# VHH binders against q9fdx1, part 23

Target 1, 300 residues: q9fdx1
Amino acid sequence: MEEDGSDWGGLAPEILINIISRLTIQELWTGPMFVQKSWLTVCRDPYLWSIFDLEPWFDSYPESTHLWSPEFEQKVDLMLRSVVDWSEGGLTKIRVRHCSDHALSYAADRCPNLQVLAIRSSPNVTDASMTKIAFRCRSLKELDISYCHEISHDTLVMIGRNCPNLRILKRNLMDWSSRHIGSVPTEYLDACPQDGDTEADAIGKHMINLEHLEIQFSRLSVKGLASICEGCPKLEYLDLFGCVHLSSRDITSNVSRLKWLKEVKKPDVYVPRSGDVAQTERYGHWRLYDERFDIQAMRI
Short names: E, the ipSAE of ESMFold2; O, the ipSAE of OpenDDE; V2, 0.75 times the mean of E and O plus 0.25 times the DockQ between their complexes.

## First folded at step 12 (VHH; framework vhh_6fv0_2)

Design R1 (at its last look DockQ between E and O 0.04; V2 from the best seeds 0.00; counts 0 for: pae E 8.1 > 2, grease 25.3 > 24.2, SAP .675 > .668, placed apart)
Fold by OpenDDE, look of step 12:
Structure R1 (fold): chain B 300 residues (1-300), chain A 125 residues (1-125)
Amino acid sequence: as target 1 above (300 residues)
Amino acid sequence: QVQLQESGGGLVQPGGSLRLSCAASGFTFDYYYMYWVRQAPEKGLEWVSTIDSGGSDTYYADSVKGRFTVSRDNAKNTLYLQMNSLKPEDAAQYYCARETWEEFWAGTPYGMDVRGQGTQVTVSS
């Protein structure tokens, strides 16, 4: 069948939309948008942009220093802003990485029906844009702000107060030990939030409807955990992986209060408390690290 | 054939201004994001500014924010860079390029597949 150079330009918009809707975001941005004006128009149809999800691409792409560059961030921002414009307010899910306050603020102002926001690994997202998200996106059900080190507990409070439908919160911190060495900028790693209990209190006090919580590598203490367990009675999933300041006993005693808990991920490291002589023999060399809050060396 | 031609470079004193132009041909100009990059002697390529296809969104490197302004005239197929308050550190060969997004998806920093020959900017007292 001689691929007759059929003027694809003559396709009815409805047909073209149907075809284009089956394409990946990558395919859309590298082909159809540049064919002709009619195709561009179809590619920008709001119907196509109710969901913006780059996670599949990120998952397929190896971690690199380039992803953490200002240039890459700028491109992500540009893409996100474009999608926001094309969605005409109909955007309900955003899953991106490495965006900035500029793009996120832009989205916040224009996506009132946003239900899912995942912006993990966005080092330059701050309270400024996230506060805007809290006030403008009140239908938020899922929030992933993992590895966003410039977001503070104040933002968590604002999210809790303004997003009553929040069911899923992912606030994982970077694993300092092995996964990101060489790919993540040191400056970013050094900026990791250390106020785990304050964040925990914010969650416990203001996010009563949480069903899924991830706070990997948080430095929260048993006090913080208690606050979460008391304040979030509907928790079904709790990820405490890497929370080195929590003992098994601490976890067991507090999570028992959660009647609906289906799964808890426990830390794989233990930091001996002052006076726990039995553990000092095993982890005595880590005492210095504990004092320095260096999580890197304490993997059991 | 896709072509970009930069112009407007020259010698300017510190604090002076220049306006660069980039003439585009051989492609539908208004479909593409455009961007400026520069290369100083013995330095790598540095991103300067990006503008969307419609000219509504502009982005700048921190080093040029507040001093440089990118714009475009789609009717003339021309990209512009107004450079004010020029500094010695701004001296470089300036290139305009078409954004194809291939580099984004490939995870590469600069895929200037379509760029001009550049125009030289010198800042000297």
Scores: ipSAE 0.486, ipTM 0.739, lowest interface PAE 1.0, mean pLDDT 85
Fold by ESMFold2, look of step 12:
Structure R1 (fold): chain B 300 residues (1-300), chain A 125 residues (1-125)
Amino acid sequence: as target 1 above (300 residues)
Amino acid sequence: QVQLQESGGGLVQPGGSLRLSCAASGFTFDYYYMYWVRQAPEKGLEWVSTIDSGGSDTYYADSVKGRFTVSRDNAKNTLYLQMNSLKPEDAAQYYCARETWEEFWAGTPYGMDVRGQGTQVTVSS
């Protein structure tokens, strides 16, 4: 009795799939899937679910501690698992935040053609699910594990060994643009990896085809940078913003051998010593000395 | 389910004090900014104060600044409002609210999530 209560319920499936394919993920998830049974059937067509990308929503959403709650994580996990099921193995791109090992392990088992995985700010993703990704999703070409502090260098080794097509790696350790001082839980920040040279060495030894690398706020030294530059000769983009243990000379001398390099972002971070309330609100996450990222050195 | 229960209101003379409490359950309390809002008869909800998730940063409406103090005890899942130097214009139903941001799957607009019955503050001559 609810199936055909609107004009949308009378449309041929071919017409519905054309209309639905033009919707953003948020429009699709919040609207037509729940209008009528005919729309739900079309919305689950695996042709529609080759890409699952929540980053436009996250990019427009203000930072909030609510996003770090177990309740939010469970909702992201449920959505990702549903999309994995609907894709029937055809999912090639996943871009989410705040998911967990449970959803990623589920995806790893079922999405062998995955090419892009971005899971920024996922505190409950560990080497366990990432090892499964490395072994099961061998077509991976882009990986973003920025702000996933329970992932170690072991993931980088396994990805490098098993995913030869990897061209883009993002492993940023601190989101400098965060505008909410209380948005990121302190215990999460305390888990941030502090041995940047170990991660740099894993990258340099195992990711020979890498073209784009972001490691903002890594504590790597010149040794780690040398490993990357020697081991990743195809680099076109290198983001070293916030890498406070590298000098401009260290960068210049090591990057010179990268003949394809188009852009290097240098570690030059400046924190205003004082300013109006608006400046404090924008950079409020730096109110206190923060040894995890050596903030005192950045201000000098 | 998310529950917020306000208490501590009552009748007080001008210049008096009250301490309001808000007991929270059904969510991870220390992950949320919390608010106090109030509603006088024939008026909409008026923001009174904000406190961050850890309790370190507090904010107040100009009309209550210096007289009201918001605090929280995350171990007890409780939000407080200490109200000093009360004025007749402070008389209202007081509610606590948790921060709500747009949720992707629900399309929920940004705002203050008011769920409790509130607690009445009356200031008489």
Scores: ipSAE 0.012, ipTM 0.440, lowest interface PAE 8.1, mean pLDDT 79
ESMFold2 (binder alone), look of step 12: mean pLDDT 83; pTM 0.841

Design R2 (at its last look DockQ between E and O 0.46; V2 from the best seeds 0.00; counts 0 for: pae E 10.5 > 2)
Fold by OpenDDE, look of step 12:
Structure R2 (fold): chain B 300 residues (1-300), chain A 125 residues (1-125)
Amino acid sequence: as target 1 above (300 residues)
Amino acid sequence: QVQLQESGGGLVQPGGSLRLSCAASGFTFDYYYMYWVRQAPEKGLEWVSTIDSGGSDTYYADSVKGRFTVSRDNAKNTLYLQMNSLKPEDAAQYYCARETWEEFWQGTPYGMDSRGQGTQVTVSS
């Protein structure tokens, strides 16, 4: 059966764009772009690059040490830069992981209409690039900077001051549970989170329009929570999962001030059994659970 | 069939320079990232440099940064590696390779299936 090599080369560019627009990013980057020159040209059409979302890809692959390698970061950076170029300023959503300051800065300078930025698990993203995002991407509505340890509260302040339309902030810290053991670099896992209260204050003072806030595994205290609840009256969703310094009483007393709150996720973290000495040594903060939570209920 | 042919290797004194070339055929050259790897005796394969499809972005191993320059001529389907200030530790068989998308997504080590026969670089006083 002579595979009738259907000369796809004869398709009108408009038709091809339509077809390509239906492909996943994975499919696009693994196939059509390399079929022929005409296809590559079509694949670079700005129309196709208003959104760059790699999350479906990441979700389809297991966590691995490779993803945290410099080599992989470079690849992500290359992709992001290419997409930014191809979008010709029309990029409105970026969802990536493991990008660097270089690529993000590049995007910041060239994506003035950016509304969604998700860069979770980007350990080398710092205040340098994020400050640029704050000043250049003022239409930002959604920001996910979870598991980015090099971003400080100063960046949060800048984002708050310059992005008045911000409605969603995800600033989760790494879940240090067994899920990441062996796949995430130890150096990253051992990194000390920033002061939770300082970040909380920044959020409460400068992000008045927040409707959705995730700050999982933050070390914020009741003072920090109070600042958020006072400063962000429009909060509808608050995720406090893993916030070990907050008691149930603390949470109840403060979130009651939020009139529009629809859902609050409370700290519900695994308390290691006394026999798991290795974990308890690594995660000293687990001792706090003895005082604040019913240990029997939290033991897995 | 993908074909890559490295050339330009030879004997050079420490501090000297060489320019390697890689002639590519059997695929659309300007669609692919290309990279150089090297293998020294009794050592594993070491990544040296990568260049994007258009030649605008280049990446280097720390060991060669500032000394090596990767470039490409897409019109000639040729990849280049300018090696300056060569050191004895740079002595190796040098290979050019096409970066496959499989390697890209799966994180597979630099494959042997898309490289040439290599060219030998010797650095000796």
Scores: ipSAE 0.024, ipTM 0.427, lowest interface PAE 4.7, mean pLDDT 82
Fold by ESMFold2, look of step 12:
Structure R2 (fold): chain B 300 residues (1-300), chain A 125 residues (1-125)
Amino acid sequence: as target 1 above (300 residues)
Amino acid sequence: QVQLQESGGGLVQPGGSLRLSCAASGFTFDYYYMYWVRQAPEKGLEWVSTIDSGGSDTYYADSVKGRFTVSRDNAKNTLYLQMNSLKPEDAAQYYCARETWEEFWQGTPYGMDSRGQGTQVTVSS
């Protein structure tokens, strides 16, 4: 036996929708949707689901091994599928982590007006779903595939060819800001792409309207950088932090042609010497990444 | 009070079949995605299957695809798992679990309050 809840004080539906529309995803998902049937119906209104953004929650949540489990991935996938359904084709912005090809393929079929896709740290997203996104979500303006090691340069080619309005690309390979990096699986770290010049070439050849590029810890050489600078004349922001194979001279020589450049982040990574105990204690988590990402080989 | 009660487990020969049931009460069953998970002796929980709130979309672990079928009857508040071509490695305690967003926000696996007591499946010759 179920009853539609009626203890809402007789508020008009438009007032209820206005209240609910001001809630964060976390507030919405932890409260109104599970209180009463009448609230659940209002919470599924397509008006509320043009944006699905979990990044504030992920930014405040400690990184842990649980987040890398298949079960957590399935929960993110199911949440995304539900929002896709509730949006009725109106979803324009998705920002999640730890999703998979299954959820992205589902979204690609149903969200032709998608403008923003951010899927940081999604080890089970591959070129298969990303190719589908490229062909079906042609209004894409921003793509963040940082820390998605099963995505190759083929995705960059397909996105560049099919999404002419792309202005922001984030393809960072290591999360420098993480405090709990020891929770990241070793096999994931070992899969990190090493073909930086191939990715750089795909970007330079196909993303002429790009204004903002982040490729932290890419292994690109000066040849890859030249390709980007020649092919992306509208760049205003370029993040090369941790790009171990670029010198300051390489960067200065190539970015000089970028007339609109407002900021460049240079590959200025310092890893403390073992003899500096105080500094070592502060940055001790770096050992996990050091051997896999050539941090010690930086020219800086 | 949320209640999930699994049944239908038992002894079966390799290649045999079982149908598990999960009777749900104390919550609005058709608002939630439902899960089957299993735990073999001295092992962690393993996800088996998921079904959406309406019953139209189903998902399976690679280890059970093609052999197991999840379904639900929202009029009876009951979740089912049809298990065919059973193998010795399928022997486990099987639990049904309700989708819970508290577990999502806290990052914990399915807890006692979000799953039933379980039903034992044993595959022996």
Scores: ipSAE 0.000, ipTM 0.227, lowest interface PAE 10.5, mean pLDDT 77
ESMFold2 (binder alone), look of step 12: mean pLDDT 79; pTM 0.801

Design R3 (at its last fold request DockQ between E and O 0.02; V2 from the best seeds 0.00; counts 0 for: pae E 8.0 > 2, placed apart)
Fold by ESMFold2, fold request of step 16:
Structure R3 (fold): chain B 300 residues (1-300), chain A 125 residues (1-125)
Amino acid sequence: as target 1 above (300 residues)
Amino acid sequence: QVQLQESGGGLVQPGGSLRLSCAASGFTFDYYYMYWVRQAPEKGLEWVSTISDSGGDTYYADSVKGRFTVSRDNAKNTLYLQMNSLKPEDAAQYYCARETWEEFWQGTPYGMDVRGQGTQVTVSS
C-alpha cells in the first residue's frame, strides 16, 4: 500500500513477478524482500512458492559441524514454515536438510499436493511427522530421507501403503563425501539403523511402482535384496553402493529379474589411509563406520 | 544471545608467554569450529588459529606455528590460546570467533563471527 520512493514502486505486479521469478531462492531470500514494501508483497505471492529448494546452497556450503546445531535447525524450520504459509497450500516440492518434526508436521497439515519431499540429514525428524506426511500428502512421487536416523521402517510401510505414486526413494545411510564424513556428531552416527533387511522388506512389500531406489550403506543381505527385486518390478535404477553384505554375484543374480533395470551401482568402497583429509577429526570416527560394514569385504 | 568474552592479555617482554581465554555462551559451543584472529594497528583482521568442534584438529598461521597452541574445554565452554616466545610483531588486539551461517543469509559471505571486545597483547622491547 505504501511506496518508498523507488522507481520500482510503480511497476505493474506481473512485471515485478517476472523479475523476481528469475532469482534463486538464496537471491530471493537475501535481497528483493527487503528493497521496499511492494517487492515484499510480490515475494510472498503464492505462485512463487510452489517449490522450496535449499539443496544448491547446501551443496556449495563448506563442511561444518555447526549445521547440526539446534540454532541452525531452528532457522531451517522457520524458513520452511514461512514458505508453507506463503504458498497457501500450493507447495509441491520441498528440498531441505536439518529440519525437524515441528516444521514437517506443519507442512503435512497444509500442503496436500506435495509431490517431492527431501529432508537429508534431519536427525530430529521421526516417524511422527512422517506418518502425517504419509496420510496427508498422498500425491508424493519422490521421497529422500537419507541420513535421517530417527526414521524407521514404519515410515516406509506407511508411505508405501498411502502414497501409490511414489517412484523415487532415497534412503542412504552414510554420506560418502569427503566434505561430509567428519562433520556429523558422534551421537548421530551411533543412531544409524543397522537392520537393512527390515527396511528392504517394507520397500518390497509396499512400493510396487518404485522406479529409482538408493539405499547406500544399507546392511541388507541377499534376502532383503530379493524382497526388493521381487516387489519392485518397475525399478530402473538401483544404488547399492556401500552395501557390504552383498557380493557382485548376489546383485547380478537378483537384478536379472528386473525387466526395466537400466543401472545398478554396486558396493565398491576403499578408504585411503594417506593424505591430508585422512588426518582430520572427521576420519577419527572411522571405527563407527567399520561396525556398519564388513571390514574384510572392504579391505583389499 | 551469543557472547564471546576474551581475557588474559597484557604487557609482556619479548620471549615471554601469555595464555588467552575466550568464554562462550548463548550457543551450543561444542558444535562449532572456533578461531583466534588478531588485529594490529594499520592492519585488518589476521587469522591466527583454528580448532575443530571436538578439539581434535588444530591449524595455525605460519607466523605463529610452533609458538602458539590453541585448545578448548567443551565442558567449560572455553577456548584458549597459549602464546609462547612472543615477538613484537605479535602485539595486537586478539579476538575469538565462531563459525556462522548468519552473515551468509544476510547477504554477506560465510564468515567468522567476531563479537567480543578482544584482549590486548602488548610486547615491550
Scores: ipSAE 0.013, ipTM 0.481, lowest interface PAE 8.0, mean pLDDT 77
Fold by OpenDDE, fold request of step 16:
Structure R3 (fold): chain B 300 residues (1-300), chain A 125 residues (1-125)
Amino acid sequence: as target 1 above (300 residues)
Amino acid sequence: QVQLQESGGGLVQPGGSLRLSCAASGFTFDYYYMYWVRQAPEKGLEWVSTISDSGGDTYYADSVKGRFTVSRDNAKNTLYLQMNSLKPEDAAQYYCARETWEEFWQGTPYGMDVRGQGTQVTVSS
């Protein structure tokens, strides 16, 4: 777009910012930033970067091996760090995937007003950067750390202790579904170092104001669930999908204690019955699932 | 016309050093992040390093981290790559490119919007 000589240089900054503010994030990054100095300046105005949300883009894009590559991670980190700089401390929402400690620690140090942090599928986000988030982003209301295997229960404790306004926590674990097979590295899929009950205890003990909790495919037991239900009395939404160690009875007995509960998602995981050979060929991925989940436990 | 011209490649012994240069023209250099990629024989393109528009932020592949340094002179429209402690595995054709983010949004790996002829780095005893 460099060639069309239309001298837009004469537009008042107020008009220009109005025009630029109507562009998508993708459009901002691929066009106007490269036109001229005035446009670049407006595109990097802190007003435009109170929110950085790539989730719509990720939702529109299928999972691929490329998204899990170091190259892609590097690009996400670069973008996030740039946005953090441009926001001049005004960034309140970050929704990305596949970032690392490099970008997240940078954000933690510079975004004291952060209210929403979603960083799902970030294999190289660790307790190091998340601890910084806990201490420096105390206004946090929403946290999505789903499919982040290097975040431990210690981080959950720190978040609970330092972020009293936390209302939404998403800590889903990755399942062996068809959507992940072939795109997510196998080594990563196999890695599930998290202890479900330990994390559950952390949540129950330190996140008393939680209203929304997602812990899909957690291996928590009835003890863990009890801890959550006892410690988080304000829960309105609880997602236990794929939690194979929980029986229907266990769920019913414990969630009944939650007076404000509006919705609970139960571990309704369809496990093909061993006898239908024909279905096993169609769902080859279920063999992998069986290695991770006790089929008997999934018979809810 | 957007042009990038790489130079500075050559033959070095293992442990040696080279400094690559990339001369840019036909676009506003300081508006763009710049990056280096390399292609070894019978291998695909490998990302090496990225530098921000101001030069304040730099990124490196794990394979070159601690050995390579990317820098830029915006007044001269030139990108640099200092390569120290070179290894045989570093032998490749090196290319510079500007980051347009098109590939990012397309969900595709580095294909380079514009690339020069590249400069050959050979590491041999």
Scores: ipSAE 0.785, ipTM 0.897, lowest interface PAE 0.6, mean pLDDT 88
ESMFold2, look of step 12: ipSAE 0.000; ipTM 0.156
ESMFold2 (binder alone), look of step 12: mean pLDDT 83; pTM 0.837
OpenDDE, look of step 12: ipSAE 0.629; ipTM 0.830
ESMFold2, fold request of step 16: ipSAE 0.000, 0.012; ipTM 0.261, 0.526
ESMFold2 (binder alone), fold request of step 16: mean pLDDT 82, 81, 83; pTM 0.831, 0.829, 0.835
OpenDDE, fold request of step 16: ipSAE 0.781, 0.776; ipTM 0.895, 0.901

Design R4 (at its last look DockQ between E and O 0.22; V2 from the best seeds 0.00; counts 0 for: pae E 15.0 > 2, grease 25.9 > 24.2, placed apart)
Fold by OpenDDE, look of step 12:
Structure R4 (fold): chain B 300 residues (1-300), chain A 124 residues (1-124)
Amino acid sequence: as target 1 above (300 residues)
Amino acid sequence: QVQLQESGGGLVQPGGSLRLSCAASGFTFDYYYMYWVRQAPEKGLEWVSTIDSGGSDTYYADSVKGRFTVSRDNAKNTLYLQMNSLKPEDAAQYYCARETWEEFWAGTPYFDSRGQGTQVTVSS
């Protein structure tokens, strides 16, 4: 039975769109787009590109040094730019990793209706592109800039001032001690965290409508926390995991001001035993644990 | 069968110029982003430049930015790389490569389609 190579080329565009809409992003980019011109056209239909979400793929993909390579970044950039073009301004959600300023700036200029931006683990995203996002994407409701070391508190200020609908902010810093050794470039790991209190102040002063805040492994002090709790009265979720400069007392005393708080994640970080000298040298933040925390109590 | 054939390499003095060409066949050329990559002796494959399918967007490695220009003629199924102000560090085997997204999704850098390459030597 000669499998009658069904000339899929004859499908009505509407039917093809329906079929293609059911495909994963991976499937789209590895097949249909390259079959024939008509298929490519359908694959680029703006209807298909209101949302660009690579997180499911990233979640399924093992951590690798390759993900942090310039080559990979370039691929992400290319994909993002293409999607932005295809969306014809209709893109409302972007969830990517390892993109650069170039691609993000491109998106900022062309996605005025962007509501969700997640660009976690983008080491080369800076204030340059994020400032553009702040000014051009004023409908932003969710922002994830976790593990982006080149974004400063100034950007947070700009986001706060220009994005009044922001409800979710994720600004987590990476815990370099445990999960990412060997996969993340040393240069990135050596990057100094930004001043936690300065960022906290920016959040408290300018993000009054925030309902969900993640600032894992921030070095903010009780002053920073106070600023957040005072400035963000609508907070329902606060993640302070890894915030080693905050005591339980500090947290309890300040979060009590939040009337709508449903959940707070407290610092619960394993302090490695002093014997691993190599790790202590690399991660200066552990020195702070010795002074403020009973190491014995934190030993798992 | 996908075929890519690079040409235009040669010996040039520092500061000199070369123009590389890549003839493509066996696939719809204007559907694909095209890449220039190079491999120097004892070094790994290095990305040099990318051009989109239509030729409107171009991308360059920092090492060649401002000196190299990628272009394409889709009617001729040909990719070009104008290399100006060549440096000794630019000496390498240069390859033309078709974009594959499989490498992205698989997480392993590879080009399924590249030519035999053309040698660029930069010496005084």
Scores: ipSAE 0.179, ipTM 0.546, lowest interface PAE 1.6, mean pLDDT 83
Fold by ESMFold2, look of step 12:
Structure R4 (fold): chain B 300 residues (1-300), chain A 124 residues (1-124)
Amino acid sequence: as target 1 above (300 residues)
Amino acid sequence: QVQLQESGGGLVQPGGSLRLSCAASGFTFDYYYMYWVRQAPEKGLEWVSTIDSGGSDTYYADSVKGRFTVSRDNAKNTLYLQMNSLKPEDAAQYYCARETWEEFWAGTPYFDSRGQGTQVTVSS
């Protein structure tokens, strides 16, 4: 049993809700919910849970292999499920990392007004839960599936076909400079999707209303870029950082038709197209070559 | 009011098996994720496994993966842990626990309810 020991325990519920609604999610989760029973009741009020956003915590948290453990994933899933219940269908924004299909399927079934979904670095989210999101959360305006290596181009097709209000898509692949690269398991890094043109085609065919696209470190070719630029005429922002198979000429010639474009982030000028030691380090790989043989030495 | 009662512990040889049970009452069992945690002498609590409210999703610590199986019978308000291929390192007091909200920030479970535990001893 928790002790009732807060000086604030005598406040009317309406006053408590006003105070609590101004706290960050971390302050809310660690402070009022622990202090006493009356605050725990107020913290579960559906008014407080239209937005569930853990990104400020993740942005500040030290890089750790623990974040990739099943134990941590389970805790994120439990928090998300609880917030879904407390929101009573009122959630409009979810921003988490390391969740799974279970929690996301649960949210898809119960949060039809979802507008923002960010699930960066969620290795156990697949097309299964994302299909439910596409069919059940049709008001979606922003999707961030960066570093979700078990999500395929099929999700992009389903989202594009069923979520006509989608304006922002983030599908960044592993960024070697992020705080999580040093602790990321090697097998997860090795699962990084390599077929950027298939994903680019899905985007170009189905996401005509996109205004903001991030596909950092995608391996798309100029063919994929052409598909995006033809199919997404409303693009205002395009992030191609780390896209090793695109030259500045490829980019300039294809983005010239985008009349609303305000910013393009181009690939780093030092990124080699065919791979070497520098590319391995930039991509976040912990190995310079396949352990079975030297791939560079075997090429003709 | 909330009650959790563990049972099924005992003495086994290395490589042996045990099945732990946890009888739950005083709350809506089907609503909560349930946990198994353990504590060896003079050590902190260690998370062992988790099962979702419906029993279809299970999670395990790396130290027990492939050897332990968590399950639940929601009709009987009972949680189970099947422990196979037991090692001396598995010897501990085992507790079942109900989820809490504070465990996320601490990285370690802070449970609002757990039972008295059941002892598992592994000797050769």
Scores: ipSAE 0.000, ipTM 0.144, lowest interface PAE 15.0, mean pLDDT 75
ESMFold2 (binder alone), look of step 12: mean pLDDT 79; pTM 0.792

